# Ledger of designs, part 12: VH-VL binders against q86l99r1233to1411

Target 1, 179 residues: q86l99r1233to1411
Amino acid sequence: SNKESLPFRRDVIEKVINHLRENSLDTEGIFRLSGNMESVRGIVKSFAHGEPNLSFEVHNISNALKHYLRSLDPPLIPYEFFLMLLDARKNEDAETIRNIFWKIPSDNRVVLTLLVDLMVKISENSNVNKMNSKNLSIVFGPTILKPRTPTLDRMALMTETQLQCGIIQTFIEDFHYIF
Short names: E, the ipSAE of ESMFold2; O, the ipSAE of ESMFold2 at other seeds; V2, 0.75 times the mean of E and O plus 0.25 times the DockQ between their complexes.

## First folded at step 2 (VH-VL)

Design n2s (framework fv_unasnemab; at its last look DockQ between E and O 0.04; V2 from the best seeds 0.00; counts 0 for: pae E 19.9 > 2, placed apart)
Fold by ESMFold2, look of step 2:
Parts: C-alpha cells; structure tokens; sequence
Structure n2s (fold): chain C 179 residues (1-179), chain A 123 residues (1-123), chain B 107 residues (1-107)
C-alpha cells in the first residue's frame, strides 16, 4: 500500500536473506507460517532504518522480510517490467524472461538473485521444510512483482496473481538458466 | 447469492454494552477484510472499524471515536464478523452496516453491504 | 485523519441533465478514492473504485476522474433511477473517511 511504503535498502535485504539461508532451510512452513505481529512490526521498522534486528525466532524474521518487500515502492521488480514479464510467462517464454531479468537495475538484480537462490535452497529441502517451488511462488509472486496501477477487477486480479506466481516458479525452476 | 446479514441491534442506555453480528454467505469469507460503517439518522456515512483476513494477519483498525470502546472480531469457521460495543454513548446511535472490503493490494472499497441493524443509545 | 469535502451538498436536476459532483481530500490520496450511491431506505452501493474504475453492472453514464486531492463524479445524462445521495470515500490510509454526501433531487 502507498500509505506504508518503505525505502529500498539493498544492504539490509542482503543481511536478512543471508541470515535466513543460515537458519531457515530446515524450518517447516518457512515463509508460509505466521509470526508474532508485534515482533514482526518492530523488525520491519529496524529494516527501514538500516539496522536490522535479527535476534528473533526465524518465522518472525521471514514474515518481516515478506512485509518489508511488500511495502517497497517501487517494488523489488520495478513497475516497468511488470507487463513484459506477465506476457512472457503467458507465452511460456523462459528466454524472454531471462532477457528481461538482465535489464533490471543492477542493485535490484543482486537482491533478486539472492532471494531466488534462497527459494531454490528451501525448495531443494522441501521434504523437511514442506515448501516446494509452487508454495514459495504463491508467497513471493504478488510480493515482489506488482503493477503500477493495481486492478480491482476480480477476474483480472485472479489472472495477474496466477501469472505473478508463474514467473516466480519459473525463476526457481529455471534458476541456472535465467540468473 | 453474496449476502451479509446484520443482527444484534436494539435500544440500550448510555454506558451499557451491545454485540453486533454479521453473517456472511455466498463467498470465501476468510479471504476478505470486513468492515463496520454507521450512519446516524439523517447524517452521512462514518467508517467504524475493519478487520483484515487471517491470511493478512487479522489486524484491526478503528475510528478514533470508538477506539478503546469497540472491538471487531471474526470467526472464519462460522463466517461471522462481530462488533463488541462497550461504554455506549448517545453519539453511537446509528444504523450499523457490515461490509465486505478488498484486502490484499492496499485498495479498500466496500463492494458488498448488508441492510444494517439499528442501535439506539438513549437514557 | 484525511478530511473529504464534497460539493455541492445538494443539487436539483432534471432527467437528461449532466450532473457533476466534486470531492476534495485534505491530503494527497493518489487514486485511492471510491464513489457510492445510496437511495432512500437502502444500503449504499459501490459505483466507482480507484477514482475511475466502474464497478460491474454500473451504467456507463457514470464516470469518475481525478488524482491527488481533487476528484469528480459525472453522470452524463441523468436517469430517473439516479436520484439518490452520493458519497466519496478515501481508501489511502486509516482511518477510512467519507465525504459529507451530495443529494441529487428532482426539480
């Protein structure tokens, strides 16, 4: 929501992703299960100020990362790439998705690479953590890929959501080709 | 078939309590934010409270005029949203509408409204 | 809190007239502005969301425009069923707030 937009802080996001990579790969339901909302809000505030507080149970950290990424304006994948990516996904065109990724600004590409690499590692351990590529795509699709002008048409929103999830699923499943 | 049906309104003296209920049908209740909006006799619309879906953390928001006195809650297994109204004042006299609100993109519009239940606070 | 100021508070009009209702926000609200119609004795009905998007089933004679602080609802050719009260509502930030309403009445 534009009422709660937060600044993009690459260094903070990198620290949080690295923390989760070291502490979450065996955690059941990581990114799907909820945390304590009071704790999560406090952690998100620490991210926005550039001083991440990671001394919390891992579900609180993962939920804080989700909320922080959701609150970025512009989003992690900048607005101008939204329609291009959705169209490429609709055509099942992984080569075009790769070409679009490499046009994203370099700071955003670094963070996106780290984030998707984390999702790959989680999905490779899904027999333990119960989070496969589809589960993760549902969490991160609408979180990092948003239109500049959101639709409130219910049918269009459902189609957008399916395509947003599909793009993240492609990132995870074709990671080494795209990234 | 989408419907919202409010109940629990009535006449009550200042300082007393009342609980409103809103029963939802015809949609996946757990996916939506739910709101209460009131309209005093001959007056405009005043937003009262919102509760987000449990998937969005179940967070609650209140108008300043009711903060600390009213509590919104939901029971997703029964598809019911409640408004517990404590320490009622004459200024709370209104027709109370239950509304369905869109929750996931930061847009807030009330696409489904109930017919309302009347609360009268009078000594 | 974001105050929403509607004008006019009432308008007398005839069938076929173009009716324009304005709504001003005390702070910028981007395009997060909704319009509702309320007929006497009835619950409000959503007409327009996100400043300019028509809700399903709303006739095309209704249109919305504006961004930032200044918004307009237009009824291009008033019909007998359009005599009602109209409310704007900002959805940019909590608390959600409504305009004071505009009553569109028969001449």
Amino acid sequence: as target 1 above (179 residues)
Amino acid sequence: EVQLVESGGGLVQPGRSLRLSCTASGFTFGDYAMDWVRQAPGKGLEWVAEIRSKASGGTTYYAESVKGRFTISRDDSKSIVYLQMNSLRTEDTALYYCTRDYDSSGYYYMDVWGKGTTVTVSS
Amino acid sequence: DIQMTQSPSSVSASVGDRVTITCRASQGISSYLNWYQQKPGKAPKLLIYAASSLQSGVPSRFSGSGSGTDFTLTISSLQPEDFASYFCQQANSFPLTFGGGTKVEME
Scores: ipSAE 0.000, ipTM 0.454, lowest interface PAE 19.9, mean pLDDT 87
Fold by ESMFold2 at other seeds, look of step 2:
Structure n2s (fold): chain C 179 residues (1-179), chain A 123 residues (1-123), chain B 107 residues (1-107)
Amino acid sequence: as target 1 above (179 residues)
Amino acid sequence: EVQLVESGGGLVQPGRSLRLSCTASGFTFGDYAMDWVRQAPGKGLEWVAEIRSKASGGTTYYAESVKGRFTISRDDSKSIVYLQMNSLRTEDTALYYCTRDYDSSGYYYMDVWGKGTTVTVSS
Amino acid sequence: DIQMTQSPSSVSASVGDRVTITCRASQGISSYLNWYQQKPGKAPKLLIYAASSLQSGVPSRFSGSGSGTDFTLTISSLQPEDFASYFCQQANSFPLTFGGGTKVEME
């Protein structure tokens, strides 16, 4: 899948997250509502080239960030942490989740901290933006946490998706304990 | 506005091939599983195939009746899902719908449907 | 494969009637059941997902219930726009399967 994968650019992601922190907290359906596909594709290309173009409506920027993160290979949470995190979530073991988080490479940890902090801020304003921790976890679970080799079994895929979402929900709800 | 538009249907002889296309707009196409569902004239609905999002591995699944003959694929850069239909049979005659299969906390449902494109297989 | 048995195959009803449609799965499917409405000449439309959750924009006269193998769709007071065919669909396992449909038609 090397042809469609995009490079990890910490500085770009930080700029995009900071832009969204300043411009998206009262936006209804942020990260859930769609953007213009042509604009989103162009914005993602600007992220990949290291020159983020943020002169677009906020839904196009949020969708571009989501698409960019989904296209990273390896993903934001590297593949080797996938099974460990899912198992810790399955056992409802937040202490182990925290310990695993701190083993993630430092550049990835910084980006993940900024991203989850943004999600916390959005969820705290959910009465306006309609995006609570559950809604955000559904968006970001499979986006940033995924297996190297996906299963073909639909029930197993549903279970994995539920655990992926659960990990992100734990990150949001237990932010100050984990991060 | 979320929209799915199918094309590529037509009249073909048994044993021939046909390619269906479904163009999506108004949503982040790459985040969704996409399905084909067919309906023979005056009959019920039959699921045909599914392709998962790239984030979910892009894997494909098929009904037994079409396995080995049909291939579902997607081009996320163009927001298009395809159904390549080889070795067509008269029982493949149907209206073919493209659907978006949404995941809400592990509950999958086809929340958006196209108008369909008709495939008629007869000698 | 999970077979979905839907009954009745048709029902004649009047505006204002309560209509119930049942769907039985050959194996347990928890709450992974969806209901779709299809009007003549139109594409299907999602009504209910996860057995009982109403899709956005669906009137509250529609309700779903059940888990495991036995499910029902209820229209509490039939309206003129509700004359249509209704299909259940299990989303538990591949291959995905639909019930045979129930045509609700004007008496």
Scores: ipSAE 0.000, ipTM 0.503, lowest interface PAE 13.6, mean pLDDT 88
ESMFold2 (binder alone), look of step 2: mean pLDDT 93; pTM 0.954

## First folded at step 4 (VH-VL)

Design f63 (framework fv_latikafusp)
Fold by ESMFold2-Fast, scan of step 4:
Structure f63 (fold): chain C 179 residues (1-179), chain A 122 residues (1-122), chain B 108 residues (1-108)
Amino acid sequence: as target 1 above (179 residues)
Amino acid sequence: EVQLVESGGSVVRPGGSLRLSCAASGFTFDDYGMSWVRQVPGKGLEWVSGINWNGGSTRYADAVKGRFTISRDSAKNSLYLQMNSLRAEDTALYYCARDMGEDYYGSGFDYWGQGTLVTVSS
Amino acid sequence: SYELTQPPSVSVSPGQTARITCSGDALPKQYAYWYQQKPGQAPVLVISEDSERPSGIPERFSGSSSGTMATLTISGAQVEDEADYYCQSADSSGTYVVFGGGTKLTVL
């Protein structure tokens, strides 16, 4: 039937991110390589119920986090910040990106900070895990940033995706300036 | 019941164009990356192209890069492959396949269609 | 370019163990997947992520991966297991999907 929206659980996301910080930094293709989707779905349901099941292989857990974040409505970075972040990235204006970040609601901002900190640590081990800031931006750009109304034009969607990825890359590379 | 149904295969002349379609049903289409895999009758499998869950990222095998374009339409639960500048070596059965995850980077394929035959001959 | 190497054929008697190997330099870092294809049919996933058996696949099928070699094992092969088997993985960057050349399993 209708795709259901999942509840935002800050406590669960923090626990999952902490697990990945401890177990995934040296894992090749972390967040890029797919897990078993049936297992991922079950893990995501455990997140929604407040008791994350972390007894699965790391790729299933990382994909469950990715899927859970993608399923949030509103998204991790609320809709009202979407166009202003894209415009700031288009203008290569890191100061405006920083100013917008600090306007994000506190629970979302704390989660975003933990997520980007994890991405920074993964990218620092990219010689082993093969996931640099650009690779991670492709994964998380469309996951945590999206418009209220989906973009249907192919060319516009591609341009939009490049800017979404650019924002995440800026978050990773300029972490200590922005966060 | 997951189903993938390909269509659009035909006989075309070298240099011609053809558009393949894949109709997906029985699952939430937007949760999965999708791929095209081809097979010359009696020969092995060759990956052609992949697209992630929202259409924002695409990848192509070197043999088809610049000639083929993969796309998807969430409103129609459909995957497409636009094939231009067709060559005799593109003759194959083309399968639509569902990626096991949301993106196609190194993932396997848990469901396949029956394939649609493309023949490029003069 | 990066390739996965399989033996072209493997023959066993009914009830014997069949082993099909897949060799590739990226296998230490990339998951292997195995597909069964019978004549006139689409491929069927029989092993995912090196060793996971999908629901509905008989327990006689198992997989493993060590170093640059992945192995599909069919313990007590049955006549209905006669088919072509393909391994699949990715190149070292994870950008390109790669299939092995396929192995024809004959069960007399």
Scores: ipSAE 0.006, ipTM 0.492, lowest interface PAE 11.2, mean pLDDT 86

Design f64 (framework fv_umesolerbart)
Fold by ESMFold2-Fast, scan of step 4:
Structure f64 (fold): chain C 179 residues (1-179), chain A 122 residues (1-122), chain B 107 residues (1-107)
Amino acid sequence: as target 1 above (179 residues)
Amino acid sequence: EVQLVESGGDLVQPGGSLRLSCAASGFTFEDYAMNWVRQAPGKGLEWVSFISWNSGSIYYADSVKGRFTISRDNAKKSLYLQMTSLRAEDTAVYYCAKDMGEDYYGSGFDYWGQGTLVTVSS
Amino acid sequence: EIVMTQSPATLSVSPGERATLSCRASQSVSSYLAWYQQKPGQAPRRLIYDASNRATGIPARFSGSGSGTEFTLTISSLQSEDFAIYYCQQYNNWPLTFGGGTKVEIK
């Protein structure tokens, strides 16, 4: 069965990202280490309701953001951009990736900009938090960029996963060129 | 709290098959890579298999490749290991182990189950 | 595959003493190294990850150091509950590999 989709709330996501920017840059394993499942579940429900509960420990909030982003349908980067981004990454064409980014709908693009800016700041503190651009790309690649129809071929799925991660790594490393 | 509960271990004859299950609770199972690790009686730890959060990356130890199949069901919050063509040297306690992240190249294991014993003997 | 070599195989220590355990990788694993403690009849428990980061709830007497190919686990003032087998594990390369373990015993 397909998982239940949650409403896209730009204002909620912005508030959560701003909270993480202020509270998580020096947190070891941010987005990588587990939160408390009951807390994460409650926070995700508050996001869908429009009143994010940010009174929890930072790992609970970061995991709630991941879960919320994964529950979006369509995903943060709309389905129509999936294949063209993967093709541009396969060709190592940063200019095309930039051109595609600027065609993303404005609400999605603003949220993506805030999310990637957060990832940039986390990666700049990787000495302390142990999360570099590659680590963050593994977390967010398949989370915010996915195909409309899942790939059934295992080898093709592995190749797609690497390209999805590559796109997010490009966003982080070439942030000031793309965004 | 995070909990991993393995099941399916049994006594089986060489050439036989078994399916191990691991039930996860207390964390967002679909966000994390999972592993199987085994330990033969009186021996050290041996990594067996890895599966990423979305099943997009799967890896096996050479000793089990072609005989074992790792899979997951995120809706059921369960991890599986289908074992075929079992050998005496597959006798071990099999642990379900949670990766620290979605790392498709693997990460360290922050939580382990209590293990399930598989005995392969004639 | 990356071979992880632990030394010594057995370490005999009295309570209150410092224990130093070594782990060597056959090629660089950067800082992608974890240490686990295993007591008889129990599952392993994570002590250290990313070479030097103590896991939540692990006492301060446990510390990890090193990078690349040479790593050390130090127990600064050994308690009775610390007598166990300790394993290092690299997660930089496939396949994932563990050391053979160091058994810490009472003298």
Scores: ipSAE 0.000, ipTM 0.513, lowest interface PAE 12.4, mean pLDDT 87

Design h37 (framework fv_adalimumab_6cr1; at its last look DockQ between E and O 0.87; V2 from the best seeds 0.00; counts 0 for: pae E 3.3 > 2)
Fold by ESMFold2 at other seeds, look of step 7:
Structure h37 (fold): chain C 179 residues (1-179), chain A 122 residues (1-122), chain B 107 residues (1-107)
Amino acid sequence: as target 1 above (179 residues)
Amino acid sequence: EVQLVESGGGLVQPGRSLRLSCAASGFTFEDYAMHWVRQAPGKGLEWVSAISWNSGYIDYADSVEGRFTISRDNAKNSLYLQMNSLRAEDTAVYYCAKDMGEDYYGSGFDYWGQGTLVTVSS
Amino acid sequence: DIQMTQSPSSLSASVGDRVTITCRASQSISSYLAWYQQKPGKAPKLLIYAASSLQSGVPSRFSGSGSGTDFTLTISSLQPEDVATYYCQQYNSYPWTFGQGTKVEIK
């Protein structure tokens, strides 16, 4: 990958999520609609430097969060949990998914809890914002849950994507059980 | 500067195969969905195929399903279209198009290549 | 499939005129609509996304409006460089589809 990896900054992510909680629950297509590429890139740089600039239209902020999370190495859900979570989803085993979540490092768990709580709040208002749990899972599945060694096999990538989305959908729909 | 450069077009007989390439630069290619769009000479635009940022979602127009295969190589910043069993109605300029978004949903095309001409004729 | 019906198919106007192009979707596409400009021998260029959002670097005389099934592209004061074919395109659902185009000419 030629893409620059970005540092994990828990405090920055919390500020961004709180901003979105205050400003995005009524926004049509939040996390689905794109922002301006130049603005989003500049906002992502502000996150990486620890000084988030949130004086932008809300779609630019939501897109910057997606791009920032996708650029983390290791990802928000560390690599060692990828295969375990996919296997637990394949077996429809929510108890194992919960057990795996609680093994994730504490700072990552706090951020993941805040992020999934935001997705729950958005999905509860989906009659207004048009973003239900399935929609959000398609956006966030591959963004935060990634293999250490990606395959180039097309069919395997499609199967993995389905399971990645399923994990996030489980997080949203079973939030109070898992978190 | 965002740049998309298509190549691999040419004159080919019906039933033959052709492979198109698109070289991308000036943006983080692996962050975005990519598409092929075609335009028959003197006609309108037709969407052909889409591929998500990680190849996890792929879709095709009915007219090309089973004959064309979209793929990408994120390490090489390259998009491909393998075109098999070509027909006269596949004659068009083929554009590489960058999606503004990354996933299956997409958000429209903020950048386009110059296009490469494919002519299918006896 | 969602059909996009664009009108008029062509129009001719003077420099400085207000130009309006309409696009109708066969079913609701919310605000998931883009407008493109294509000059002869060139690739299309994005003008408007999300029905009403102006792309960076596009002159402010271009604007988009509408939601659901009925959409409008407006050029508030036509300029010589605006001679082109204009396309609407829905991205609500696959297959993505385009209108047939509107050719804009100067009298």
Scores: ipSAE 0.435, ipTM 0.807, lowest interface PAE 3.2, mean pLDDT 91
Fold by ESMFold2-Fast, scan of step 4:
Structure h37 (fold): chain C 179 residues (1-179), chain A 122 residues (1-122), chain B 107 residues (1-107)
Amino acid sequence: as target 1 above (179 residues)
Amino acid sequence: EVQLVESGGGLVQPGRSLRLSCAASGFTFEDYAMHWVRQAPGKGLEWVSAISWNSGYIDYADSVEGRFTISRDNAKNSLYLQMNSLRAEDTAVYYCAKDMGEDYYGSGFDYWGQGTLVTVSS
Amino acid sequence: DIQMTQSPSSLSASVGDRVTITCRASQSISSYLAWYQQKPGKAPKLLIYAASSLQSGVPSRFSGSGSGTDFTLTISSLQPEDVATYYCQQYNSYPWTFGQGTKVEIK
C-alpha cells in the first residue's frame, strides 16, 4: 500500500518531544518496544491535525513520534544534505558534520536539536532504559536521514545504513560541540 | 489476528537451492524485525537468520553464513530465505518468526508461522 | 556462544501438580530470557519474555522467575493441554540460543 506523507508541524513535534522528555527517560526500550498499533495510528493522525493527543501510555506516544518523523517527505534532514553528511561521517569529520548542521533550515534545525537533546537525555539514563546512543541511532538514522532515491543494492544499503546511524550517533555523542 | 504463513519447502538434493517465503498479515510488517528459526526432526530449535525493518542489518548463524540469504519485501508483507548449497544437515522445519521489538532485532519472538519442511536427501 | 541448559530433559506429573523447569545460561544474560511452549506438530508459542513477563493470552498458571544465569518456569496447576515441550531462549547476546527442551507429560 502507498502511504501519504504527513505535514511537517514544528509546534506539534516540540510539544511531543517535551512530553517525552518529562515522562520517558526511565522507560525501558523507549522508541524500540511497541505500543498498541491502533492507538499509535490515532496519535499520529492527531499530530498531522495539529492537536497531539498525549493522554496515552508512553510507548504509544514515542512510537507515534517515530512513525510521524518517518512519514515526513522531505525528511527532517532535507534530502540535499544526505550525501554530504554520509561523506563527512565516512571521513570521521565531526567539524564538517557541525558545519553542515548549521546549514539546515531553521525550523528543521530547531526540531533536530530538540530531538537529539532528548536522545542525549535518554542515552544518559541507558542503565535504566537500556537505550544507548547506538540503539537510538538505529531507530532514528534511517528515519530522519534518507536518500531521495532508495538504494537498491543490498551491500550498498547496509553500508549506507551504518553511515546514517553513525551520523545520529555523532550528533548524540558530540552534542555540545555540534549543536 | 497476526498470521505468518511459510511456503516453498520440499524434498531437494544436496547441493541444490530452495527459496522459502513467509507471508505476514495482521500487523504493520514494515515496522518489525523478522527471523528464520529451524528445527531438525526430533531436535530442538536453532536460530538461522535475522533482518531489520529496512534490511539495513542482517545476521546469520555460522552454520549457514555464505550459503543462505535473508531478504524482505515490505510492500508485499513478505520475508524470504534463499538457501543455496544445501546439505543433509539443513533438513528441518523452517519457521518465520516476528521479533517483539520494532526496527532492530534483539527481543523474544512473539509470533511464529506454522513452519515449512525442507528435506535434503538424495 | 552462550549455552543454554535445561533440566529435567523430561518429566511426568499428574493434573493439578506444580511443575518446575529450570534453565541455566553459561554466562550472565540479565533478564533477557524467553520461554516457549511447543505442542506436537505445532509451532512454538511465546509464554514468558524478559524472564518473568507473562505474554498476553497466556494462562496465569504459567510464571517465570530468575535473573543472571539461573531461571525457572513454573506451571502452578498442570492441565492436560499443557502437554508439550518447553524451551528457554536467551536474547542477551548474538547469536540467539535455545535450551535443548523439556518434555512435559501427564501420568
Scores: ipSAE 0.424, ipTM 0.803, lowest interface PAE 3.0, mean pLDDT 91
Fold by ESMFold2, look of step 6:
Structure h37 (fold): chain C 179 residues (1-179), chain A 122 residues (1-122), chain B 107 residues (1-107)
Amino acid sequence: as target 1 above (179 residues)
Amino acid sequence: EVQLVESGGGLVQPGRSLRLSCAASGFTFEDYAMHWVRQAPGKGLEWVSAISWNSGYIDYADSVEGRFTISRDNAKNSLYLQMNSLRAEDTAVYYCAKDMGEDYYGSGFDYWGQGTLVTVSS
Amino acid sequence: DIQMTQSPSSLSASVGDRVTITCRASQSISSYLAWYQQKPGKAPKLLIYAASSLQSGVPSRFSGSGSGTDFTLTISSLQPEDVATYYCQQYNSYPWTFGQGTKVEIK
């Protein structure tokens, strides 16, 4: 990785998620369509400094959130939970996924709950915004659930990505059971 | 300043192999999906292959699947195309293209290299 | 595969004219469409993404419209530097596909 890690700022993420809840549920392609690269870079810097600047078109804000979350080290779902969650997904074991979620540190759980609740709200309006649970899982899977040491094997990376997406899809579809 | 610089093009005989490289600078390469797009002389644009930011999703045009392999090295800011079993119809300028997005979906190509010519001829 | 059909294949217009290029998808692609400009011997350049969003640094005389299957690129006042071939491209689903191109010339 050639970029610096960013600090976890619960208060910033909460503000950004609340803004998106108010402004993105009717937006076609939210989290799928890109924003302006320079604007997104500037917004990510404002998140990292604890001073989120939300005076931008909504796609720039959603993309900045994705890039910010991807840059967290440790990630929103800490590294030690990665293999356990992937294994539980391979076994289609939602109960184990729930048990693992509740072992995640409390600040991370609060943010993850808010983020997945936003994804639930978006997916419930997918006839308008075109973003169902599978679409959102593809966006967020590798973004927030990452191994400490990524494999270099191409086929293993593809399989790993499908499992990461499956876990996020489970979070969205079984939200009330897991969270 | 975003730059994409392709290399490795040239004249090769049918049935042989060639490896294209693309050196990226001026943006965080590891954040974005990357593509190869080709253009036969005097013809339009044809999408060839895509690779997501972490190589977790890869796809190919039917015309090259099984013969071409896309890969990336995020530590070296480099994209590659291994082209095996080359045919005359593979003759084209090959462009390295940056996706605006990062994942399987993508959002179009905001930056392009200047291309490298591959000629497949006896 | 989603086929993208551009019309016209070529056109000739005077400086200052309003130029319209259309692109039709063989099935709905929502707003997942980009427009590119390519000058001879040069790489393509992004003009419009998401059907109607103007790329940074592109002159405001360029605009895009449409959703679903029918899309339009408009040059409100053609300039000499706009002589190029224009391509639409869908990114709704793989394989990504381009229109065949529209060559724009000054008469």
Scores: ipSAE 0.588, ipTM 0.859, lowest interface PAE 2.4, mean pLDDT 92
ESMFold2 (binder alone), look of step 6: mean pLDDT 93; pTM 0.946
ESMFold2 at other seeds, look of step 6: ipSAE 0.430; ipTM 0.810
ESMFold2, look of step 7: ipSAE 0.428; ipTM 0.810
ESMFold2 (binder alone), look of step 7: mean pLDDT 93; pTM 0.944

Design h38 (framework fv_adalimumab_6cr1)
Fold by ESMFold2-Fast, scan of step 4:
Structure h38 (fold): chain C 179 residues (1-179), chain A 122 residues (1-122), chain B 107 residues (1-107)
Amino acid sequence: as target 1 above (179 residues)
Amino acid sequence: EVQLVESGGGLVQPGRSLRLSCAASGFTFEDYAMHWVRQAPGKGLEWVSAISWDSGSIDYADSVEGRFTISRDNAKNSLYLQMNSLRAEDTAVYYCAKDMGEDYYGSGFDYWGQGTLVTVSS
Amino acid sequence: DIQMTQSPSSLSASVGDRVTITCRASQSISSYLAWYQQKPGKAPKLLIYAASSLQSGVPSRFSGSGSGTDFTLTISSLQPEDVATYYCQQYNSYPWTFGQGTKVEIK
């Protein structure tokens, strides 16, 4: 696909996450419902330029964060951790997942911590926003975790996607143990 | 700006096959789940099939499971519906529809194609 | 499967009238409900999602309300271009299901 790789801007991501923590916890379908695509693309461009435009409706801002994270190369969780995290999840080994988390580079780990903390807060308010840990894991699994070489076999891709989502669900549900 | 254009419909005899295509433009096709929804003449809407952004999740209505196959080609911004063992009750306008949800299906359909008519008749 | 029942099946009203269409789910769907407008010979158009959120580009005279099992679509002042069949759709539980439709005509 012709997606452009965007720079990793820790300062921008922190500002966007803080905005969403303050403004999105009551929003139904946060991160699930699509925003206006033209608006989302413009907001993503503002993130890449270091000047986040947060004046838009919250679904546009949340989707912009999602698209921005998805465009990162390398991804938020660096490629080298992909297979080891999937293997740990396959074995339902939260201790190994925790050990791997603490090997992630500092800037990436801090951003991941803020992002997962936001997901925890959203899931705790799921009676209002209708987004539980499983819903959030579907959104963020493939977004922040991906292999260096895309998986082309459909059956392998299905298994991979399930494990990617499982990692994020583990991060949310075992947050205080892992982080 | 978002456009979905279906093609491949037509008259076909019972027991035979048709392949429908949907060409997408105006959005990042690979980011969204896609659906097929049909409408029999003079009747209401019936959801037929869904495919996630990465083809990792696929589902079918009970009425078509085992006979229809949904697929997508993200490099070509195209969605497909292979319809085998067609029956008279499959006669309908088939719509290509975009899910509002980006990473998985399970939301409303924010954009629809114009539809393509499939008539299954002897 | 979750069954969606709309009422009335059809209605006739005058230009400027307030029109109300209801949709009832056979079990709770929270707020995972969309409303569509379909004009004769055309594809459906999304009006409302998440039970009450107005889709961009849709006139403000359309509004949705409700949660759980009981939902309402309201057209505050019916216009000639609003002649259409309206469908509700739940997207809470698989498989997705539509109501049977409500035909809105002008007297």
Scores: ipSAE 0.000, ipTM 0.484, lowest interface PAE 13.4, mean pLDDT 86

